# Ledger of designs, part 5: VH-VL binders against Probable Rho-GTPase-activating protein 6 (rga6)

Target 1, 235 residues: Probable Rho-GTPase-activating protein 6 (rga6), of Schizosaccharomyces pombe (o43027r312to546)
Amino acid sequence: TNLCKFTFPTPECAPPSLLLPHIFAQCVHFLSLNALHVPGIFRISGSGPVIKAITEYFYSPPHFWLDETSEIFKRIGFPSYIDIAAVLKRYIMLLPGGLFTHKDILNLLVPLYVDSSRVKVPIDIRNEMAALCFSQIDSYVRFSILCSLLALLHQIATRTQELENGMENTKDSTLMKPEALGIIFGPLLLGNSSTDLSKSCPSGNVNDLMRFETEKARVEAKIVEGLIIHWPEVL

## First folded at step 4 (VH-VL)

Design k43 (from g8a with heavy chain D109Y, light chain A50D; framework fv_gevokizumab)
Fold by ESMFold2-Fast, scan of step 4:
Structure k43 (fold): chain C 235 residues (1-235), chain A 123 residues (1-123), chain B 107 residues (1-107)
Amino acid sequence: as target 1 above (235 residues)
Amino acid sequence: QVQLQESGPGLVKPSQTLSLTCSFSGFSLSTSGVGVGWIRQPSGKGLEWLAHIYWDDDKSYNPSLKSRLTISKDTSKNQVSLKITSVTAADTAVYFCARSLTYWDYSGYFDYWGQGTLVTVSS
Amino acid sequence: DIQMTQSTSSLSASVGDRVTITCRASQSISSYLSWYQQKPGKAVKLLIYDASSLQSGVPSRFSGSGSGTDYTLTISSLQQEDFATYFCQQYDSYPLTFGQGTKLEIK
């Protein structure tokens, strides 16, 4: 793993002295400075050949920043914001074991961020509980990835809200709100949690299994939506 | 296989306590993820959720009625009861009980319902 | 509280018709929506959950669609047994709330 110390461009949005892979750090840095208002960011797939080229650029041999003068970008063109976001997303998608290591992470986060949860934690202790969940992350690198990602997603959501407040007469459904980002990142951040379905569904009914998977995906999306909205309160 | 059946007094006087019982079969309220809720429907109006009880004896109430509602269960008899205190004509409705399933402490929709029991509040 | 509005209180149709019933939430409910069928003297029946998932045992002529605040129940070829009142319900936030109902009547 080729690691570097990282400071998020908006210091109040992330802990100091994060430790990130260069590819992840550079993508977060570039997007946080240049790409908060791009329609469809993280939703649009980007160019496969360009994503591959950026990935190879950082890993073979290692490079420390995106350099527009490098031979590869002269040949294929400098990547778009969509391409850089796709590299970031793909990195998370391919990360073995996900970002949370606690087996009960969904049960711990549901009361904090799911409005329809039957068991709710008082808001004045929500931040303490969320921080406790983050303390369960087994790796400082994975912790740093999660913090920098949520900081970026929070900044994107905030920018979207600012733009929508300024655009009284225009509805733009392609701007990325916390709900849309939660749908994308919920499964990526929480989907690797193993679940003992047999304890929750002793009947083994096929309909109940389908209900479980659908509910799990939506709960994951809602949790990440909540983390994005309330991120400054958690750190 | 799954069945729920409501029973109630039919007629109740204003200011009295309304007691309702839901008897069910085909499932157990000791099974993790299972809950039973109460929903009512005044004549010609929509459905209003009242209260919910879960397998672990946890309870949820509609905030607008919470001070008047008490839900309880008897797992050995496969029964859930709802009490509504200080009834008025506004409580005249058909009362339903229904089963819900949840895997993440999140109770959403009702997959099996009783046929409903009419309660009239009149003096 | 989230308010659920079914703009049509009654709808007339004939057997074989394609019927559409709509439901609007006062705020986004993220597809946490179910549809129910109610017939006089019978138990309420779940038709659709999670906006578009068909409940086991429900005929394939029933389907659900929608997202955000706008949702639709469609019956592709109406049968005699389908004349009933249909309700939507949200479960995005508590308290759980229902639409006022749409009564499907013989034309």
Scores: ipSAE 0.014, ipTM 0.531, lowest interface PAE 7.7, mean pLDDT 82

Design k44 (from g8a with heavy chain D109A, light chain A50E; framework fv_gevokizumab)
Fold by ESMFold2-Fast, scan of step 4:
Order: structure tokens, then sequence, then C-alpha cells
Structure k44 (fold): chain C 235 residues (1-235), chain A 123 residues (1-123), chain B 107 residues (1-107)
């Protein structure tokens, strides 16, 4: 796929000189500049035909960053930010093997970000351990995708907190908090990198396997929630 | 087919050591992800978690009682034991053992429980 | 320690009623919550885990919901066999803690 050098729009939020697939770079750039405060972002599915049209448009990389004047929007109309977020999410879904390289990634990250963990790592070494996990990613492109994504998700979470602090009633807010983003991105970032859980099933029956899978999904969500919240500390 | 059954002395005198045994079937405590915990309930009161033991022999204790508690397992006999030292009337309760499935975090969901065994601390 | 509060110790209801039992944590527990049913002379039964996941073999009339600090167990159409005491439990942090229980009684 087509790769490009990428600088995150807020330079302090990501490592310099990232290398991203062109379509991923376009989506991150557009959303970081325009879509930090969109209710239900990444949760709402978007429009299938619009997502397909945008995806196909990027088969031939444009020379300019995506904005309201872009040629694609003259053809299909200006899509919602939800649609562009859906393009980004689907790109991640199609990545083979996930974003972490280490087979025991869950065992390494759970003690850092899951408060209910049986194994506890001192808080003062959390950032060192997280950085070590990131250093085990053997693909600079996967590393760049992960860093730019976490930078974007951290910005969205921060903007949500700022806006909700100004609200009289936050009960009905649909702005995306770290917990909600963790539920969405936990399985996408960590789901394919773990050990064979079917061989670890306590009794070999379907009920125990489903329980094990449910726990896996929950800790994946909690890990990504923690990575989003503490992203500036990992940088 | 998972079953757990507690056994205990019924009556124990103040200052003595209370010993409880949980015998189980339908699973093995040598299997990754399996743990067994002890929970008690005084008459008319709520549930209080006491201790946990996991497949890898890792142990967790309620901090309020930690100095008095010892949990152990005999994997070959499918048994988990709990000892409580220096008992008082406050230790009078129904004692339950329960299975948990957890790989990464503390077991919070006890999916199968024993019927409970009543222990009365009285002279 | 995380304190779990069930706001009522008893509720009276009739067969066919929708019943809601509430549980509040003293701090956010991120959906690390289970619901149990206890009947006199029987083993305690797990109904719901991870706040909203139905345990295998539990009737679909039972459901759980909630997030953060506030959680609910709902029985959509109460049956005779449902008159029991219900407990919530958190496993967000050590030590594990339970609510004081809500006894569901015949009206």
Amino acid sequence: as target 1 above (235 residues)
Amino acid sequence: QVQLQESGPGLVKPSQTLSLTCSFSGFSLSTSGVGVGWIRQPSGKGLEWLAHIYWDDDKSYNPSLKSRLTISKDTSKNQVSLKITSVTAADTAVYFCARSLTYWDYSGAFDYWGQGTLVTVSS
Amino acid sequence: DIQMTQSTSSLSASVGDRVTITCRASQSISSYLSWYQQKPGKAVKLLIYEASSLQSGVPSRFSGSGSGTDYTLTISSLQQEDFATYFCQQYDSYPLTFGQGTKLEIK
C-alpha cells in the first residue's frame, strides 16, 4: 500500500517523522483538525456507500490534505465526520495480526492499566514498561499507526472532558470518553496478538471458553482506555 | 457438573484455629484461569470475601483479616483449605467456597458456589 | 475499600411485575460487577457478570445495566421462583466487596 511521511497536526502529541499508509494519514489528519467534539465518533457506523466511495478515492493518492474543498466531496457531497472515522476504523480492522508484536502482550499490559490485576507493577515503572512494549513492535508502520491513533484518541478524550466540564448536565452526553473508546479499540488493537486461549480454557467446554473470551475483551478495553488516558506519559 | 462442598467443625471455641475444607468436582485447579475463593456470611448480614487461591498457587487475602488467614490447595485431591487463627464470636458465620475463572485480573464473578457450612464460635 | 450500597434492604412485588434492584459503588468500577441470587438452603447463583453479561442457564428475563458507579439488575416479568435475596459485587479493585443485599418479597 502507499506510504507517506506524516507529522501529527499537534506535533507534541506524537513522535516525529511517522510513516503511515496514505488513507490512514488522511483520516487522522482530517479528524485531528476537524472532529474532536463529534458525538458518537467511532461508535456510530456511518454510511456504507459513503465509506466505500472515500476508500476507493484513496486508491490514487491526492496531492493535498482532505478538506471541505476536496474533489471527492464534489462527487459524493460532504460526508459527516462519522463517515471518515468509520474509514479509519475499517482500515485498522483489515490489518493482519494487530498492532503489537509480542505474543504475551496482554500479560505485559494488564498489570500497568488494569486496577483489578492479580499481578501489580509499581506505578512509577508503568511508563518504562509501556515504552518497552511499544519498542517490541517490529514494524515501523504499525508503530506509527498505533502512535498516531492514540494521539488522536487522547485528543478526542481531552476535548470531551473540557466540553463536559462546562455542561450543567452530563448525563445525556454522547461525546466519547476513554472508557467508550477503549471498548471500541481494545479488540481492534489487541485482539489478534494474544496466545491461543482455546488451549487455556479451564474445562474445555463452551461456557468456560465464553467466560474466558469475555474477560479477554474486558481487559483489552481497559488497557486501551489506560493508554488513551496516559498517552502523554508514554511519549 | 461443577460442584463444590464445604466442610467444617460446626462448633469451635474462642482463641482456637478454625479449619475449613472445600472439596470440588467438574474442574481442576491445575487448569490455567481457575481459582477458588472463600466468602462468609454472618447471620442476617452481607457477604464478606476472605481469600483466594489460583491455579498457579498465587494467593490473595482480605487485608482486614490477612494476619489470621492461610489458604492452601491440594490439587491431587481437588481440595482447597482455609485456616483462621484466634477466632472470636465475630467469626460466627456461614462459610462458602466458590469457583472463579480469571486469567488476568482478580476473580470477581464466582460462577459456582458450595451450599455453605455454618461455623459457630462459642464456649 | 470500595463500598457497595444497595439502596433498599427489601422490595415487595407481584408475579408479572418489572422489578429493578439498584447498586451504587463508592467510586467508579468500570463495569466490573456481578449480580447473585441467594435462596434459603440453596447455593448462591451467579446471574450477571461484567455488569450486563447473562450467565449461561439464567433466564432471559434477567438483565443488567449501568456504568461508572450506578448499576441495576432488572427482572422484566417476575416469576414465583424469583423471590430471593439479590447481591451485587465489584471486582474493579482489591479487596472484593459485596452489597448488603436486597430481599425480594411477595406483595
Scores: ipSAE 0.323, ipTM 0.683, lowest interface PAE 3.1, mean pLDDT 85

Design k45 (from g8a with light chain A50Y; framework fv_gevokizumab)
Fold by ESMFold2-Fast, scan of step 4:
Structure k45 (fold): chain C 235 residues (1-235), chain A 123 residues (1-123), chain B 107 residues (1-107)
Amino acid sequence: as target 1 above (235 residues)
Amino acid sequence: QVQLQESGPGLVKPSQTLSLTCSFSGFSLSTSGVGVGWIRQPSGKGLEWLAHIYWDDDKSYNPSLKSRLTISKDTSKNQVSLKITSVTAADTAVYFCARSLTYWDYSGDFDYWGQGTLVTVSS
Amino acid sequence: DIQMTQSTSSLSASVGDRVTITCRASQSISSYLSWYQQKPGKAVKLLIYYASSLQSGVPSRFSGSGSGTDYTLTISSLQQEDFATYFCQQYDSYPLTFGQGTKLEIK
């Protein structure tokens, strides 16, 4: 694996001394500096050939941090924000074993971030409980991926809010809010949870399974939305 | 598949206790995430939620009626019962039982309902 | 208690019409809203949960939308079997509360 020590470009937004796969570090670094304001970021599909070209470029050592002068942009054009975001998403999708290692992760995070949860956790302990869940990640690399991703998503959401507060058209904006990012990243970060189906699904019939999957997707989205919004408090 | 059926006395006198039973099939209250609620509908009026019981014996009651309501379950018989004490003409309604599922969120929605049983309170 | 208001108690429509039924909550309910169909002599049927999620087995002509305090049930092409009373219900907080119902009648 091609790992590198990583400092998030805005150091206060992430733990120090993260350890990331090189391709993931390149994507996070570039997007954090250049792409916080891009409409539809992570939602819009990239170009397959461009995504392939970027991926192959990052696997060729050694490279400096990606910028406007990088050799890849002579081939694919600059700025390829959507395509670089797509490379980042594909990396997460293909990551074996997922990011959270605890089999009951949904049950642990629902009381913290889902308003209608039957089990409620007081606001003052929410951040401590979330930090505990993060500490259960058994790989420093997976921990680093999750922290750097949430830092990036929080910055995107914050920039969206700043632009909308600054007399932009808030109703017609395609800029990404926490709700939209949660829909995209909920399944990616939590969808492969090893949650025991016998504990989560009341019966094995098709209608109950379809409802289970629908609620699971919704809850995953809501959890990631909450993690994005409250990321500075978990730090 | 999933079916619920209410049974009740049909007629009950003012000041007496109304007892209702919900019998069901196609699911079990021994299964995590399953609950059963009671809802009523007076003639020509809307639906009013009364009480809810979950697989873990957790119970919820409508605050306006809480002092008069008791919900209980018999998991081995696939039955949920509701008792309403000190009935008046205002308790005349069709009474429904309905299943709810709770995986992670509070289960306030009802996915399968019984046909309802009419209860008339009169002397 | 959260009050659920359906602005119309009855609505007349013809087969093939696009029908919308509205529901307003007295405070934000964060999309914790379900829609039910009630026909005389039949069990009440869940159509939509979580404001926009279609219940398994419900025809695709039914859809739900809305957020915050304002929600809508839409029937895109009304069928003969759709003439019924429709209720919204919030489950954001206890006690659970229903709208007063909207009766959909043949025009």
Scores: ipSAE 0.295, ipTM 0.636, lowest interface PAE 3.0, mean pLDDT 84

Design k46 (from g8a with light chain A50W; framework fv_gevokizumab)
Fold by ESMFold2-Fast, scan of step 4:
Structure k46 (fold): chain C 235 residues (1-235), chain A 123 residues (1-123), chain B 107 residues (1-107)
Amino acid sequence: as target 1 above (235 residues)
Amino acid sequence: QVQLQESGPGLVKPSQTLSLTCSFSGFSLSTSGVGVGWIRQPSGKGLEWLAHIYWDDDKSYNPSLKSRLTISKDTSKNQVSLKITSVTAADTAVYFCARSLTYWDYSGDFDYWGQGTLVTVSS
Amino acid sequence: DIQMTQSTSSLSASVGDRVTITCRASQSISSYLSWYQQKPGKAVKLLIYWASSLQSGVPSRFSGSGSGTDYTLTISSLQQEDFATYFCQQYDSYPLTFGQGTKLEIK
């Protein structure tokens, strides 16, 4: 796959000298600069044909293929921010293997970000433990994908908070908060993690299996929500 | 399939120890992720959580009552017991036991409940 | 301790009505909330967990919503068997705490 050195557009928000797949880098860069305020970003599905057209430029030589003034952008049919976000999500979804090499990643991260966890970690060591978990990612490319994604998601959440702080009534806001982003990205970032061998389905019946999967999805969402909120502290 | 049944003395004198037993079927407390809790309800009042015990013998107690509460399990009999010392009229309530499942979260929701047993504290 | 407040102790409704029951926490509970149904002489039944997840076997007319401190249980089309007392419960923090209950009565 084509890799490139990447600097996040707001350099303080991510580690220096990341190494990303070119299409992922272009999508993160474009969304970070242009799409922090888009209602339903990452939640709303994009156009299949447009997503395919963007993806087919993966091996294209020009680094500016996502420039909205370019002939390529016009030929694709003016991709929406939703379409570009969908390309980003699909790239993560199709990654061979997982983002974490440690089979018990859920058990390591739950005590840090799930308040009702049976095993609790004091707040004063949470950030150190989270940073340690990130350092255990075997692939620098996967580490770079995770860091750049969390930087983007943190920016979106921050922009949502800034805009909502200016509103008299926020109940009808469709801007993406950390909780909503966690629901979307929890399964994508943590869903391929190995099941903890010390934890098993209590009765083996379908109802208990559904409960297990629901709790798994919930803690995955809570972990990603926490990582988004506390990302500057983990850096 | 999953069923829980409370049993208790019905009547207890003030200052005595109240002993309650929860007998269950359809699951085992030797299975990872399973716990059983006790909840009570005084007449005309709301529900109050008392204590929890898990498959690994981990225990939690309501802080306001902790000094008076002891929860234990007998995995071979599928039973969980709760003892409340130095009872008063304020302990008069319907007592429920209920199952919880937890894999990562320290669970507090209860998916199956017994029908409850009334305990009256009177002299 | 987190206090759970159900502002209405009793609510009258007719079969077919859309009914909403509200629950407020004294601090944010991050959707760690369950809803229970209690009928006289029957076991308490879990309806909703994690604020909006429908328990297996519970009819689809029941739904939960809310975030932060404010939560709602909705019954979209009330049935005769739904006349009962409904309780919310938080499990964000120990000790576990319940609302006072809302009794749904026939109009």
Scores: ipSAE 0.371, ipTM 0.672, lowest interface PAE 2.3, mean pLDDT 84

Design k49 (from g8a with heavy chain S32Y; framework fv_gevokizumab)
Fold by ESMFold2-Fast, scan of step 4:
Structure k49 (fold): chain C 235 residues (1-235), chain A 123 residues (1-123), chain B 107 residues (1-107)
Amino acid sequence: as target 1 above (235 residues)
Amino acid sequence: QVQLQESGPGLVKPSQTLSLTCSFSGFSLSTYGVGVGWIRQPSGKGLEWLAHIYWDDDKSYNPSLKSRLTISKDTSKNQVSLKITSVTAADTAVYFCARSLTYWDYSGDFDYWGQGTLVTVSS
Amino acid sequence: DIQMTQSTSSLSASVGDRVTITCRASQSISSYLSWYQQKPGKAVKLLIYAASSLQSGVPSRFSGSGSGTDYTLTISSLQQEDFATYFCQQYDSYPLTFGQGTKLEIK
């Protein structure tokens, strides 16, 4: 249960004083400094034994910030960007209750980031509405996790765009764009939100449930894509 | 099981109003996320979307036909109705009603269809 | 309005063939695309929704793929009951629009 005060390396992308679980802080810090341009980051599966070794390493205090000289890299090799990214994802997956605490978070965020939504919110107030949604998170630790994660994902997406602007054929790129990151993190950030809409399966049959889950996954991905793109403006 | 059935006149005269009714079972149009749309198909031609109605009585119309179309629902009878004013021979088509299911987005794809009802506009 | 174009109005094929039907949108539709099958005398049937999701009860030989503006319906091994007209539809924005249809005919 180790918490630490954290300052995100790029100050404009996160609030100045965050409170993060030590394992999460280590992963975000290391990836922000070293892994913004890694092909397939967060999409490619890591090595189970390596992920376990990294996770166990952080349970043994005291630890300094991860860098190329860290003891763990003498055991598993360096760089292990994919595996460190996997540790970060696993941490989020195992969080009890998820990151957003509001029961209706999807209903609040869909109008802001899903262009095909029936309900429209003017673009000029989108950032203020998003900020209000974040203010509903009743745990500073969960708020800090979400802010630092979105800052990291925004940096990755920005670096991808910078590198791809020089490419002749971007279809050959395996660097992570906001759309791809949204697909990965949509379910992780929003999938655990309880919605009474699951009770709206009109016929009770499997087709209606499948359609509900398919639409849910798509709007979750689109919301996270939008949050990644516009993250500095939300703060 | 979800079922939809169209009914209406087989024949209408030019300039008259065409009234169509869609009766359905296996779902309720009072349930959040449920919608019903009308689509038509002239003989040997493609499908054309006409109008849509949602559980909350929100309505959408094809802009090319909007001035002639009125969609309404009777939730207690499990019915959706469509009226088309000032019909011409161009309105001769098979008319379908179909269910859509969306929770956050526009109602768009149709998972269950009626068998269609043929309407001929002729004097 | 988003225009949906199925460049092939009819295809001739034999049982056992791999059949590909294409659909192009005039602008990106973000995979909000469905494929329908229409047979004479039968109700229109949803095959694929969200570009690649197979509707329950539809045989696994049907698959959908594509993104952006270009989409494809594939029948991996055509069967006798698959001779029908196939339509694509976008539901990214109103008005909802359909392709012109592609009729599969016996060769």
Scores: ipSAE 0.349, ipTM 0.670, lowest interface PAE 2.5, mean pLDDT 84

Design k51 (from g8a with light chain S93D; framework fv_gevokizumab)
Fold by ESMFold2-Fast, scan of step 4:
Structure k51 (fold): chain C 235 residues (1-235), chain A 123 residues (1-123), chain B 107 residues (1-107)
Amino acid sequence: as target 1 above (235 residues)
Amino acid sequence: QVQLQESGPGLVKPSQTLSLTCSFSGFSLSTSGVGVGWIRQPSGKGLEWLAHIYWDDDKSYNPSLKSRLTISKDTSKNQVSLKITSVTAADTAVYFCARSLTYWDYSGDFDYWGQGTLVTVSS
Amino acid sequence: DIQMTQSTSSLSASVGDRVTITCRASQSISSYLSWYQQKPGKAVKLLIYAASSLQSGVPSRFSGSGSGTDYTLTISSLQQEDFATYFCQQYDDYPLTFGQGTKLEIK
């Protein structure tokens, strides 16, 4: 595993020192500096051959930070923001065991970010409870990935809000809001553990399982949406 | 596979307590995410939600009837019971029990219903 | 309490018709809405939950749409067995509330 020490480009948006896989660090660094305003970022699929070329480039020397003069862009064209975002997503998808290691993470985070939750947590301690959940991640590399990702997603959401505040009609915007990012990253960050079929399927039929999975996806999306919006408060 | 069946007295006198039982099969109310509710429908009128009981014994009642309603469960018998005190002619209705499945959110929609039991309040 | 209003209490249609039943909430219910079918002598049947999710075993001619306060149940190519009363229900907040029902009748 090629790990590197990482400082998020806007230091106030992430903890002071992080430890990231080199490929993930390159993607976060490049997108944070160059791609906050890209329509459909993370939603639009990239090109398989281009994603492969980018991934291979990050495994080959020299390992300097990507910029518009980097040699890879002579090969694939500049900008390749969508494809670089796809490399980042694929890295998360391939992580064994996911980012949260606590089996009850949904039960801990739902009361903080889902208004319809049957269990309520006072707003005044929400950020402290969220920080506690993050402290339970038993891998500093996974913690670093999650923190740098949420920092990036928060920057994208903030830039979207800034740009949309200048628009006459936001209905035509394809810029990524926290809700859209939550739909994409909810399952990726919170859905990696296999479902316990006995809990998710009380009557033993596929209908119960589908209802459970539908609700699970919805609360996962809401949690990640909330984490994106309130990320600076959790830091 | 999932089935619910209501049972009640059919006829009850004004001022008495109405007791209803819902017997079910194909699921257990000890399973996380499962709840059972009671809904009633007067002849030719709409549906009115009465009460809910959840796997964790948490209970919810319609505020307009709360002082008169008691919902309880017997998980070993797969039964949920509802009691309505001080009944009047306004309580004449078909009473349904129905299952809801919700793990993190409010239990609110009903995926399987009993056939209903008619209760007439008359002297 | 959240009031649920169906625009019509009765609707006449013929087999093969496209039928639309509408439901309006007195406040936003964030797509926490279900549609039910009630036939005399049969158990009430859930058709749609979460505004647009089709319950397993329900024919694909049924669909739901809507957001905020306005929701619609659509039956494409109505069948003989679809003549029934249809109810919407919100589950965004307690007490749970139902629309008054729309009875779908043969022309």
Scores: ipSAE 0.398, ipTM 0.678, lowest interface PAE 2.0, mean pLDDT 85

Design k53 (from g8a with heavy chain Y54D; framework fv_gevokizumab)
Fold by ESMFold2-Fast, scan of step 4:
Structure k53 (fold): chain C 235 residues (1-235), chain A 123 residues (1-123), chain B 107 residues (1-107)
Amino acid sequence: as target 1 above (235 residues)
Amino acid sequence: QVQLQESGPGLVKPSQTLSLTCSFSGFSLSTSGVGVGWIRQPSGKGLEWLAHIDWDDDKSYNPSLKSRLTISKDTSKNQVSLKITSVTAADTAVYFCARSLTYWDYSGDFDYWGQGTLVTVSS
Amino acid sequence: DIQMTQSTSSLSASVGDRVTITCRASQSISSYLSWYQQKPGKAVKLLIYAASSLQSGVPSRFSGSGSGTDYTLTISSLQQEDFATYFCQQYDSYPLTFGQGTKLEIK
């Protein structure tokens, strides 16, 4: 409905000719150009009223690409990096049906990115298998959302690594690493892979279900961490 | 109420085969995602993982002992067995069986353990 | 093989103390780590899984933290029943490996 053709600002980081919801495109475009170095990006909560104002602003097309001079920043102040990141996250959270279309997506991705998997995929084949998983997404819009998001998260992780390599003590850094981004985006990207988790719980009891949920979240985080790190190899 | 209990010979002579049985209740190896492992502990020493078997009969062994170990299950009896061939005094230890939950083709930690059975290898 | 090292083989403490037990992996294990408690004459008990998740029925005074290669088990207020040997275990890769154990002894 409110779709637009999108080219990621760093062309080598994403497939050409993506098709994104305009709100998502605006957030990705703005953050990729302006917000790779923001401490706590995507982890820190935004302001509810500010998030609402940004969302409503984008519902009234046509829009030029967001920058420092954009009208919205006269109302909410600049920079609003945390709030724009929150709009992006909220969009994904509200998206019906999730982003991967294969019902067994966790089983397909675990051997590629979880080292403890009993099914070992040779590292030189991993990228081909990951690309195949992405090619099976039956919605080009969902495919485009995943590709542009992973491109953005990869850029943030790369910038964090560059900045931390210049630090004497990295323990004080609040910049976002792949592990932290995986914790945030794992459940958002993969959490809707099953409608009824009780059916997949080994014992069916409450204690095992809680443990299963904890392990599911950990696996989802690890998969997304791996996708972020190795994103250029999947392209 | 998961329970596991080991049984073994107590005494085994050097060069013989040691056979251990783990009997359990409160879960079934016909259920997807469950497995059983064997761990041993020599007197006053640490824990050493030996072998694992899961619901689909997938088996894993510690590489250092692989040639001497055979793990098997009898799903109808709720039992898992471990055989160790050509035993020596170095195999004297308390042997434990424990339940593991298998997640997306990996087996992790052990959430319930048996009391352990002491096996002494001596002539 | 991944080597698991607990820097202290024995630690003395008094009831009411805050106790920290450390575990270091020879390579990153991505929080695939569990903590166990072993008491003489009792079955081994799982305390913490996935580095920081408390097993059902385990008292809240136990907590786990860490990432990468460095992990800790903390007992916030030591009780008499907590004097035991504690083991860490990685499940990042096979073979599964345990730390050598830290025996918590009364002062």
Scores: ipSAE 0.091, ipTM 0.601, lowest interface PAE 5.7, mean pLDDT 83

